VHH binders against a6qnr0. Designs and how they scored, part 45

Target 1, 346 residues: a6qnr0
Amino acid sequence: MRLVHLDLKGAPPKVCYLSEIFPLFRALGANGILIEYEDMFPYEGHLRLLRAKHAYSPSEIKEILHLATLNELEVIPLVQTFGHMEFVLKHEALAHLREVARFPNTLNPHKEESLALVTAMIDQVMELHPGARWFHVGCDEVYYLGEGETSRQWLQQEPNSKAKLCLSHMEAVASHMRARYPTTTPLMWDDMLRDIPEDQLSGSRVPQLVEPVLWDYGADLDLHGKALLVEKYRKSGFSWLWAASAFKGATGVNQSLTPIEHHLRNHLQWLQVAGSVPADTLRGIILTGWQRYDHFSVLCELLPVGIPSLAVCLQALLHGDFAENVKARVENFLGISSLEEMSFRR
Below, E stands for the ipSAE of ESMFold2; O stands for the ipSAE of OpenDDE; V2 stands for 0.75 times the mean of E and O plus 0.25 times the DockQ between their complexes.

## First folded at step 16 (VHH; framework vhh_7ubx_2)

Design q6 (at its last look DockQ between E and O 0.01; V2 from the best seeds 0.00; counts 0 for: pae E 11.3 > 2, placed apart)
Fold by ESMFold2, look of step 16:
Structure q6 (fold): chain B 346 residues (1-346), chain A 121 residues (1-121)
Amino acid sequence: as target 1 above (346 residues)
Amino acid sequence: QVQLVESGGGLVQPGGSLRLSCAASGFTFSSWAMTWVRQAPGKGPEWIATIYSGGSTMYADSTKGRFTISRDNAKNTLYLQMTSLKPEDTALYYCARGYYRGSNSWYFDYRGPGTQVTVSS
């Protein structure tokens, strides 16, 4: 599977634009979309306060999903359930659910109301995504976990640890999904799992409940380290893993590489990782296109600016390299005489 | 156990250059946003620059164009290349795990003890 991450944070594309680019995604080699809603989902009822003023309507979401079906793009929805919860926890009515009262980023994992909230969010999204085979529940970059008052008290009791706290919440969310949507497999970003020892991972229920998404957006990957991490997850009991790369956003100022060169190198490195692990280990790769780091951040480059990079990256993955003939194919798809022109338009 | 240790500070003439380093340990460095912050005597903390886990960067207006944040994930090290230094850049510079949110808001869960930068004749 090759999924394009459609990050709706802060700048949702018009539906008519999606009708133009979904066929392009498919033609370039994508067969799925990871849709990250944040506050652009039309939450209703007691969750209506989560909805941005200019969120998509239910009918617009249904049209987007119809367009994905027409273009043979499987859809995986993404709803944050742990970190990156500012769009939820910024509201006074829900501020009591913060892990640390001063900071709206992380959900307090000890409160039954916390789990009830995120499961209600999942349930509303699933109403528009019936039959989804995967559902991404986020769980990345959970800042200040363990620093809330309840967490501090809980951590004082052996054998409690921050790792156990993290795994307990992940297990609770994933268990809800498995119980209510038994044909849907939860996905989680893997960054909070990377530092958890193998024996603690295998001793939890998380490996039987989720498929982790291993993300690294660098131009230089530690290939040996990635192979060891993959082996650690397999030994811990995870049946399937996913990779995640970046086609836009998530790049620094690099004096030696243009953004497209950076992203292409990132993808070629992930191909090397894939060649270094057993068959039937990776379910697919998600090409991420971050639009905003968090709810309060300024925007990165918008999706249209990232299309040339996406084309390069998808074609490299599809063909296994980026040789001269593959480069020419991308130039034809984009209607340009040379990809190097994009490198000079800084 | 998360540790962040800055180095590379010192006394520099106006117009000079300096490169700060922050050695990180006890966590998966490549998966976290990292930030440089400075604090001059009698002033509140001032955000300088953030580099996100994928390499994207963001700079404060006061240092944009003069300072460059970078990271080496293989060495678990964060850098701040400083050029065209001015006396008002004199401050304690520290690295932090986290990012700048805007409107003088930020998220940090760990920071180092800092390294002193003094710009004077």
Scores: ipSAE 0.000, ipTM 0.412, lowest interface PAE 11.3, mean pLDDT 85
Fold by OpenDDE, look of step 16:
Structure q6 (fold): chain B 346 residues (1-346), chain A 121 residues (1-121)
Amino acid sequence: as target 1 above (346 residues)
Amino acid sequence: QVQLVESGGGLVQPGGSLRLSCAASGFTFSSWAMTWVRQAPGKGPEWIATIYSGGSTMYADSTKGRFTISRDNAKNTLYLQMTSLKPEDTALYYCARGYYRGSNSWYFDYRGPGTQVTVSS
């Protein structure tokens, strides 16, 4: 599977624009979309406060999903449930659920109300995504985990650890989903799992509950290290893994142009990783297209600016290389005479 | 065992006031957000208000300014003060632990049996 990540933070595309680019996604070789809603989802009830002023309506969400279906793009919704909680925890009404009072990034995992909140968010999103085979629950970059007052006290007690704390929350979120939506598999970013020992991973229920997404956006991947990490996760009990690359928004917090060569290298290296691990280990790859690094950050390059990079990356994945014939195909798809003219080189 | 029991419902004239109570037991009441929901005959469930453990409140547009949600943690009791009642407020009112989770289904871990409120001249 090849999924295009749509990050709706800060600069969400209009539905009419999505109708134009979805056919292109499919033509380029994508067969899915990861949609990170954040404040663009039309939350209801008490969660209405989470909406941006210009959030999508339920009808617009339905239209987006319909367009995706027409173009044979499977949709995976993403809702943050641990880190990157700024759009939630910035609100005074919900500030008491912060791990650290000063920072809205991290949810307090000790509060039952925290779990109730994020699971309610998941439920509302799932209501508009019936039949979703996967649901991404985020859980990346939980920066302040363990630094809150409650966490500090808790961590003083044996055998408690930050890893245990992290896994506990992950397990709770995933367990909720598995119980409520037995045909939907939770996805989770893997960064918080990378340094957790194999025995602690295998000792938790997380490997039986989720499929981790191994993300790395660098142009110089440690191929051997990645293979070892894959092996570790498999040994820990994860049945399927995902990879995540980047086609935009990964090379500068306020970058206005996309370094296509960087992203091409990233994808080609992921292909090498895929070739070095056992077959049927990686279920697919998510081509991430970040719009901004967090809720309060400035914008990265806009989606239209990133389209040439996406085309290059998707076609490289599809064909297994980026030879001259592939380059020519990309140029044809984009209606341009030369890809080099579209490339930003650092 | 978690229990929620609503009380205070009844018949009231339009423009009247009514105060609902919900007695909670079997869990740490002060640690949870609490929610009022209602269901009128032939209609789906409607979220009314939530009060968080931190004390903040949220209201539906339909009841905002007329209804007030509050709590007494020492008594493990949730309240809903209703004023300026209208015939359209007629419904079974439920107390629930946690949050409203969607319009197509009201999923709560725990919910009381409800108390009937009827607004009629």
Scores: ipSAE 0.821, ipTM 0.922, lowest interface PAE 0.6, mean pLDDT 95
ESMFold2 (binder alone), look of step 16: mean pLDDT 86; pTM 0.868

Design q7 (at its last look DockQ between E and O 0.84; V2 from the best seeds 0.00; counts 0 for: pae E 5.1 > 2)
Fold by ESMFold2, look of step 16:
Structure q7 (fold): chain B 346 residues (1-346), chain A 121 residues (1-121)
Amino acid sequence: as target 1 above (346 residues)
Amino acid sequence: QVQLVESGGGLVQPGGSLRLSCAASGFTFSSWAMTWVRQAPGKGPEWIATIYSGGSTMYADSTKGRFTISRDNAKNTLYLQMTSLKPEDTALYYCARGYYRGSNSWPMDVRGPGTQVTVSS
């Protein structure tokens, strides 16, 4: 599967633009989208305080999903449930749910109300996504986990650890998903799992509940390290894994490559990883298109600016390489004479 | 066993007042946000107010300024003071543990059997 990540943070596209671009995604080889809402979802009830002023309406969400169906794009919604919760925890009414009182990024996993909050968020999103086969619950970059007052006291008790704390919350969220929506599989970013030993992963219920998304956006991947990580996850009991690359954003400071060259190389490297693992290991790849790195950051390049890179990356994945024949296909799709000239304009 | 029991409903004239109570048992009441939801015949559930464990409150636009949610953690009791009642407020009123989860996610985490409020002249 090849999913385009539609990051709505800070700059939600108009629905009419999506009506134009979804057919292009499909034509380029995508068969799904990962929609990261953040505060652009039309939360209701007490959760309407999470809504940005310019969030989509329920009818706009339904139209977006209809457009995805018309273009044969599977939709996976993403709702953060652990880290990256500034859009929630910045609010005074919910600030008591922070892991560390002065930092609004991480949910306190010790409070029963924390789970009630994120399950309510999930349920409201699922109300508009009733047939979703996968649901991404985030759980990436859980900064300062273990540093809150309750966590510090809890960690002083044997055999408690930050890994156990992390896995416990992941299990609680995933168990809600499985119980309430038995045909929907939770996805989680894998970064908080990478350093957890195999015996602790296999000793938890998480491998039986979720499919992890292994992300790395670099132009050069540690192929051996990725193979070892894949093997660790398989031995831990995860039945399916996902890869995640980047078609825009997430390039860091690299003076030797244009953004498109960086992203193309990232995707070619992931193709090599895919070729080095058993055929039934990777369910798909998510091409991420970051709009904003965190809730308080300035916007990076907007989706329209990233379309040439997306086209290059999707076609490379679809055809297994980026030789002259694939390059010509991308040039025809975009109506340009040379991809090299595009870097001059970017 | 986790239980919630609403009381205090009844028949009232337009412009009148009622005070609803919700007795909670079987869980740590003070650690939970508590919510009032109402449901008129043939309509989906409508969120009306939430009081967070820290004491902050939030109200639906339709009831803001007329209804007041409060809690007594020592008595494990949630309250809804309703004033300036209108015929449109006629509904079965439920208290619920936790948060409103959307119209299709009924019931909420735990809810009681409800108490009927009828506003008519």
Scores: ipSAE 0.213, ipTM 0.667, lowest interface PAE 5.1, mean pLDDT 87
Fold by OpenDDE, look of step 16:
Structure q7 (fold): chain B 346 residues (1-346), chain A 121 residues (1-121)
Amino acid sequence: as target 1 above (346 residues)
Amino acid sequence: QVQLVESGGGLVQPGGSLRLSCAASGFTFSSWAMTWVRQAPGKGPEWIATIYSGGSTMYADSTKGRFTISRDNAKNTLYLQMTSLKPEDTALYYCARGYYRGSNSWPMDVRGPGTQVTVSS
């Protein structure tokens, strides 16, 4: 599977634009979309406070999903449930659920209400995504985990650890989903798992509940290291893994242009990783296209600016290389005479 | 065993007031957000108000300014003070633990049997 990540933070595309770009995604070789809604989802009830003033309506969400279906793009929704909670925890009404009072990034994992909040968010999103085979629950960059007052006290007790704390919350979120949506598999970013020992991972229920997404956006991947990490996760009990590359928004917090060559290298190296691990290990790859690094950050390059990079990356994945014939195909798809003219080099 | 029991419902004339209560047991009441939801015949559940464990409150537009949600953690009791009642407020009112989960879902998995509120001249 090849999924295009749509990050709706800060600069969400209009539905009409999506109607234009989805056919291109499919033509370029994508067969899915990861939609990170953040404040663009039309949350109901008291969770309406999470909405941006220009959030999509329920009808617009339905239309987007319909367009995706018409273009044979499977949709995976993403809702943050641990880190990157700024759009949620910035609100005074929910500030008491912060791990650290001064930082809205991290959810307090000790509070029952925290779990209730994120599971309610998941449920509302699932209402508009019936039949979703996967659901991404985020859980990346939980920066302040363990630094809250309650966590500090908790961590003083044996055998408690930050890893245990992290896994407990992940398990709770995933367990909720598995119980309520038995045909939907939770996805989770893997960064918080990378340094957790194999025995602790295998000792938790997380490997039986989720499929981790191994993300790395660098142009010089440690191929051997990645293979070892894959092996570790497999040994820990994860049945399927995902990869995540980047086609935009990964090379500068306020970058205006996309370094295509960087992203091409990233994808080619992921292909090498895929070739070095068992064939039944990686389920697919998510081509991430970040719009901003966090809720309060400035914008990265816009989606239209990133389209040439996406085309290059998707076609490289599809064909297994970026030879001259592939380059020519990309140029044809984009209606340009030369890709080099559009390439930005850092 | 987790339990919620609503009380205080009844018949009231338009413009009247009622105060609903919800007695909670079997869990740490103070640690949870609590929610009032109502359901009129032939309609789906409607979120009314939520009070967080931190004490903040949120209201539906339909009830904002007329209804007040509050809690007494020492008594494990949730309240809904209703004023300026209208015929359209007629419904079965439920107390629920947690958050509103969508138009086709109940707040969390725990709610009471409900108390009937009827507003009629």
Scores: ipSAE 0.757, ipTM 0.898, lowest interface PAE 0.7, mean pLDDT 95
ESMFold2 (binder alone), look of step 16: mean pLDDT 83; pTM 0.842

Design q8 (at its last look DockQ between E and O 0.01; V2 from the best seeds 0.00; counts 0 for: pae O 14.9 > 2, placed apart)
Fold by OpenDDE, look of step 16:
Structure q8 (fold): chain B 346 residues (1-346), chain A 121 residues (1-121)
Amino acid sequence: as target 1 above (346 residues)
Amino acid sequence: QVQLVESGGGLVQPGGSLRLSCAASGFTFSSWAMTWVRQAPGKGPEWIATIYHGGSTMYADSTKGRFTISRDNAKNTLYLQMTSLKPEDTALYYCARGYYRGSNSWPFDYRGPGTQVTVSS
């Protein structure tokens, strides 16, 4: 599977634009979309405060999903449930759920209300995504985990650890989903799992509940290291893994143009990783297209600017390399004479 | 740390040949396209040739048929074989990581300090 990540933070595309680019995604080789809603989802009831003033309507969401279906793109929704909670925790009414009072990034894992909040978010999103086979619950870059007052006290008690704390919340979120939506598999970013020992991972229920997404956007991947990490996760009990690359929004907080070469190399190296691990280990790859690094950050390059990079990356994945013939194909897809004019170098 | 170091430049007569080398370190050389660029006094950078990770090559019209770009991934080395050299080929020659982008700017994240090529009778 090849999924295009649509990050709706800060600069959400209009539905009409999506109708134009979805056919291109499919033509380029994508067969799915990861939609990160953040405040663009039309939350209701007590969660209405989470929506932006220009959030999609329920009808627009239905239209987007319909368009995706028409173009044979499977949709995976993404809702943050641990880190990157700024759009939620910035509100005074919910500030008490911060791990650290000063920082809205991290949810307090000790409060029952925290779990209730994120599960309610998941439920509302799932209501508009019936039949979703996967649901991404985020859990990346939980920066302040363990630094809150409650966490600090808790961590002083044996045998407690930051890893246990992290896994506990992940397990709670995933367990909720598995119970309520037994045909939907939760996905999680893997960064918070990377340094957790195998025995602790396997000792938790997380490997039986979720499929981790191994993300790395660098242009010089440690192939051997990645292979070892894959092995570790498999040994820990994860049945399927995902990879995540980047086609934009991963090379600078305020980039206005996309360094295509960087992203191309990233994808080619992920192909090498895929080739170096056992078959049927990686279920697919998510081509991430971040719009901004967090809720309060400036914008990265816009989606239209990133399209050439996406084309290059998708076609490289599809063909297994980026030779002259593949380059020519991309140029033809994009209707341009030279790909070199569409990118810059850092 | 990414490093590129060019060598092989010098003084040659018109019609002569010269082979430039670029030693690369600090990154996975085989995963990157590599490019030769030159800059003559008073002029902007001029793209010469690019070799892709798969070995395919592209050349500027000004050097096509006379110059050959190649690579040895085992040695992390990029080469430029120059033949039928002309006075107008006089320039500082740079090795750069990645594709060339733009005609009058330095669009590369990394390049070497350059090696001087002088073609004169």
Scores: ipSAE 0.000, ipTM 0.253, lowest interface PAE 14.9, mean pLDDT 92
Fold by ESMFold2, look of step 16:
Structure q8 (fold): chain B 346 residues (1-346), chain A 121 residues (1-121)
Amino acid sequence: as target 1 above (346 residues)
Amino acid sequence: QVQLVESGGGLVQPGGSLRLSCAASGFTFSSWAMTWVRQAPGKGPEWIATIYHGGSTMYADSTKGRFTISRDNAKNTLYLQMTSLKPEDTALYYCARGYYRGSNSWPFDYRGPGTQVTVSS
């Protein structure tokens, strides 16, 4: 599977624009989308405090899902449940649920109310996604985990560790998903799992509940290290893994490559990782298109600016070709598509 | 162990007022958001109002301006003051702990048996 990540943070695309690009995604070789809502979801009830004023309406969400179906694009929703919760925890009404009182990034995993909150958020999103086969629960970059007052006290007991704290919350969220939505599989980002020893992973319930998404957006991957990481996850009991690359954003380190060259190389590197593992290991790859890194950041490049890079990256995954050959093929394809679209304007 | 017990319902004429109470036990009342939900016969649950742990409030559009939610943390008690009652307000009124999960389910497993409010002439 090849999924395009639609990051709605800060600037939701118009539905009419999506009607134009979903056919393009399919034609370029995508067969799904990962939708990261943040505050662009129309939360209701007293959770309506979470929605942005320009959030999609329920009818707009239904139209987006209809457009995805028409273009044979499977939809996976993403709702953050651990880290990256500033859009929730910035509100004074919910600030008591922070892991560290002065930082709104991370949900306090010790409070029963924390789980009640995020499971309610999941349930509302699932109301509009009732047939979803996968649901991404985030759990990336859980900054300051273990540094809250309750966590510091809890960690002083011998069997307790930051890893156990992390796995406990992941298990609680995933267990809710599995119990209430038994045909839906939770996904989560893998960064918080990478340094957890195999024996702690296999000793937890998490491998039986979730499929991790291994993300790395660099132009040069540690191929050997990735293969070892994949093998660790398999030995820990995870049934399926996912890869995640970047077609847009995520070049933060000052590098000597153009953005397209950077992203193309990232995808070619992931192809090499995929070739070094058994064929039934990776369920798919998510091509991420970051628009805003966190709730308080300024926007980076908008989706339309990233379309040429997306086309290059999807075609590279489909064909396995070298950068110059793939770029030439893509520019011919986009020229043909643009010319055919423009023939109706004249 | 969580217990919520509503009281104060009854028969009232249109335009009248009632004050509902909810006694809470078995959990740290002051640390939780508390909610009033109503359910008319044959209909799903309808969120009415929530008061958060810090005292801020939020109301459903249909009852805004007529209903007032409040809490007394020292007595572990939640209140709903209802005014300008209409026949459409006739329902079982439930006290609930936590967050509304959506329109297709009753997300508040921690709720009382409800108190009946009937508005008729």
Scores: ipSAE 0.494, ipTM 0.822, lowest interface PAE 2.5, mean pLDDT 87
ESMFold2 (binder alone), look of step 16: mean pLDDT 81; pTM 0.818

## First folded at step 17 (VHH; framework vhh_7ubx_2)

Design r1 (at its last look DockQ between E and O 0.67; V2 from the best seeds 0.00; counts 0 for: pae E 4.0 > 2)
Fold by OpenDDE, look of step 17:
Structure r1 (fold): chain B 346 residues (1-346), chain A 121 residues (1-121)
Amino acid sequence: as target 1 above (346 residues)
Amino acid sequence: QVQLVESGGGLVQPGGSLRLSCAASGFTFSSWAMTWVRQAPGKGPEWIATIYTGGSTMYADSTKGRFTISRDNAKNTLYLQMTSLKPEDTALYYCARGYYRGSNSWPFDYRGPGTQVTVSS
């Protein structure tokens, strides 16, 4: 599977624009999309406070999903449930659920209300995504985990650890999903799992509940390290893994232009990783296209600017390399005479 | 076992007031956000108000300014003070634990049997 990540933070595309680019995604080799809603989802009830003023309507969401179906693109929704929760915890009414009072990034994992909040968010999103086979619950970059007052006290007790705290919350969220939506598999970013020992991973229920997404956006991956990490996760009990590359929004917080060469290299490196692990290990790859680094950050390069990079990356993945014939195909898709003219070097 | 029991409903004239109560048991009441929701005949559940563990409150536009949600954690009791009642407020009122989860089904995991509020001249 090859999924294009649509990050709706800050600069959400109009539905009419999506209708134009979805056919292109399919033509270039994508067969799915990961939609990160953040404040663009039309949350109901008291959670309406999470909405941006220009959030999608329910009808617009239905239309987007319909367009995806018409173009044979499977949709995976993404909602942050642990880290990157600024769009939720910035509100005064929900600030009491912060791990650290002064930072809206991280949810307090000790509060029952915290779990109730994120599960309600998930349920509302699932209501508009019937039949979703996967649901991405984020859980990346939980920066302040363990630094709250309750966490500090809790961590003083044996055998408690930050890893245990992290896994416990992940397990709670995933368990809820598995119980309520037995045909939907939760996905999680893997960064918080990377340094957790194999025995602790395998000792938790997380490997039986979720599929981790291994993300790395570098142009020169540690191939051996990645292979070892894949092996670790497999040994820990994870049945399927995902990879995540980047086609935009990964080379500077305020980047205006997309360095195509960097992203091409990133994808070619992931191809090498895929070739070095068992064929039944990686379920697919998510081509991430970040619009901004967090809720309060400035914008990265816009989606239209990133389309040439996406074309290069998708075609490279599809064909297994970026030889001259593949380059020519991309140039033809984009209607340009030379791809080199589109490459921006730092 | 989680249990919620509403009381205080009844017949009232337009412009009148009622105070609903909800007795909670079987869980740590103070650790949960609590919600009032109502359902009129032939309509789906409608969220009314929520009170968080931190004390903040949120109201639906239809009831904002007229209804007040509050709680007494020592008594494990949730309250809804209703004023300036209108005929359109007629419904079965439920106390619910937690957050609104959607409209396709019942939007809460736990609720009471409800208390009937009828506003009529």
Scores: ipSAE 0.736, ipTM 0.894, lowest interface PAE 0.7, mean pLDDT 95
Fold by ESMFold2, look of step 17:
Structure r1 (fold): chain B 346 residues (1-346), chain A 121 residues (1-121)
Amino acid sequence: as target 1 above (346 residues)
Amino acid sequence: QVQLVESGGGLVQPGGSLRLSCAASGFTFSSWAMTWVRQAPGKGPEWIATIYTGGSTMYADSTKGRFTISRDNAKNTLYLQMTSLKPEDTALYYCARGYYRGSNSWPFDYRGPGTQVTVSS
């Protein structure tokens, strides 16, 4: 599976643009889309407060799904349920659900209401995605977890740890998905799992409930470290894993590379990781295209600016390298005379 | 364990007024958003209004301006003041705790058994 991540944060593409670009994604080698809504989903009822002014309507979402089907692109929705909850927790009506009262990024995992909130968000999104085989529930970058008043008191009790706290919330969210949508598998970003020892992962129900998405956007990956991490996840009981690269944004500190060179190298490195793990390990790769890193950040490159990089990265994955014949194919797909002339800004 | 009990329904004439109450027990009432939902015969549940823990309110378009949601945290009681009642307001009215999950199933974690409101000559 090769999925293109559509980050809608701050700037959702018009549906007419997607009708043009989805055929291009398929022609370049994609067979799926990961849609990250944030506040661009048309939440209803008293969750209407979560909607951005220019969020898609239900009709527009149904049209997008129809267009994806016409182009043989499977859709996976993404809804944050732990970290990156600023679009929710910024509201005074919901601020009591923050892990740390001063910071709106992380949901308090101790409150029964917290689970009720995020499961309702999932249920509304699933109403428009009823056949989804996978649903991504986020759970990345859960900053300040364990630092809230309730968490500090809970952690003083000997068997309790931050890892246990993290896993218990992940398990609660994933259990909701499995119980209500038994044919839908939850995905989670893996960063909060990476440093959890194998015995704690195995001792939780999380490996039996989710497929983790291992993300790293660097131009230079620690290939041995990734192989060891994959082995730890398999020993812990995870049945399938996913990789995640970046075609847009997230370039890091290596200033000797242009953005396209950086992203191409990132993808070639992930190909090497895939070659160093058992064949039945990775379900697919998600090519991430970050538009806004968090709710309060300024916009990065908009999607149209990132299309040349996406084309390069998809074609490199499809062919296993990026030789001159593949470069010429990309230039023809895009109708441009030279990839070296492209400049990108974040 | 969680219990919600609605009361105050009845038969009223068009243009009339009615006040519904919901007694809550088995949970910390002041810590939860509370909601009124109605269901007319043969129709799905319709969200009416929500009042949050801080006192802010949100109303469905169909009842805005005619209905007022309020709460008394000292009495663990939720209220719905209805005015300018119409025959189409005839429904079973439910008190609910939690968050709207969508139109395809009952949309809240917990609800009461409901109280009937009938608007007829």
Scores: ipSAE 0.309, ipTM 0.725, lowest interface PAE 4.0, mean pLDDT 87
ESMFold2 (binder alone), look of step 17: mean pLDDT 82; pTM 0.819

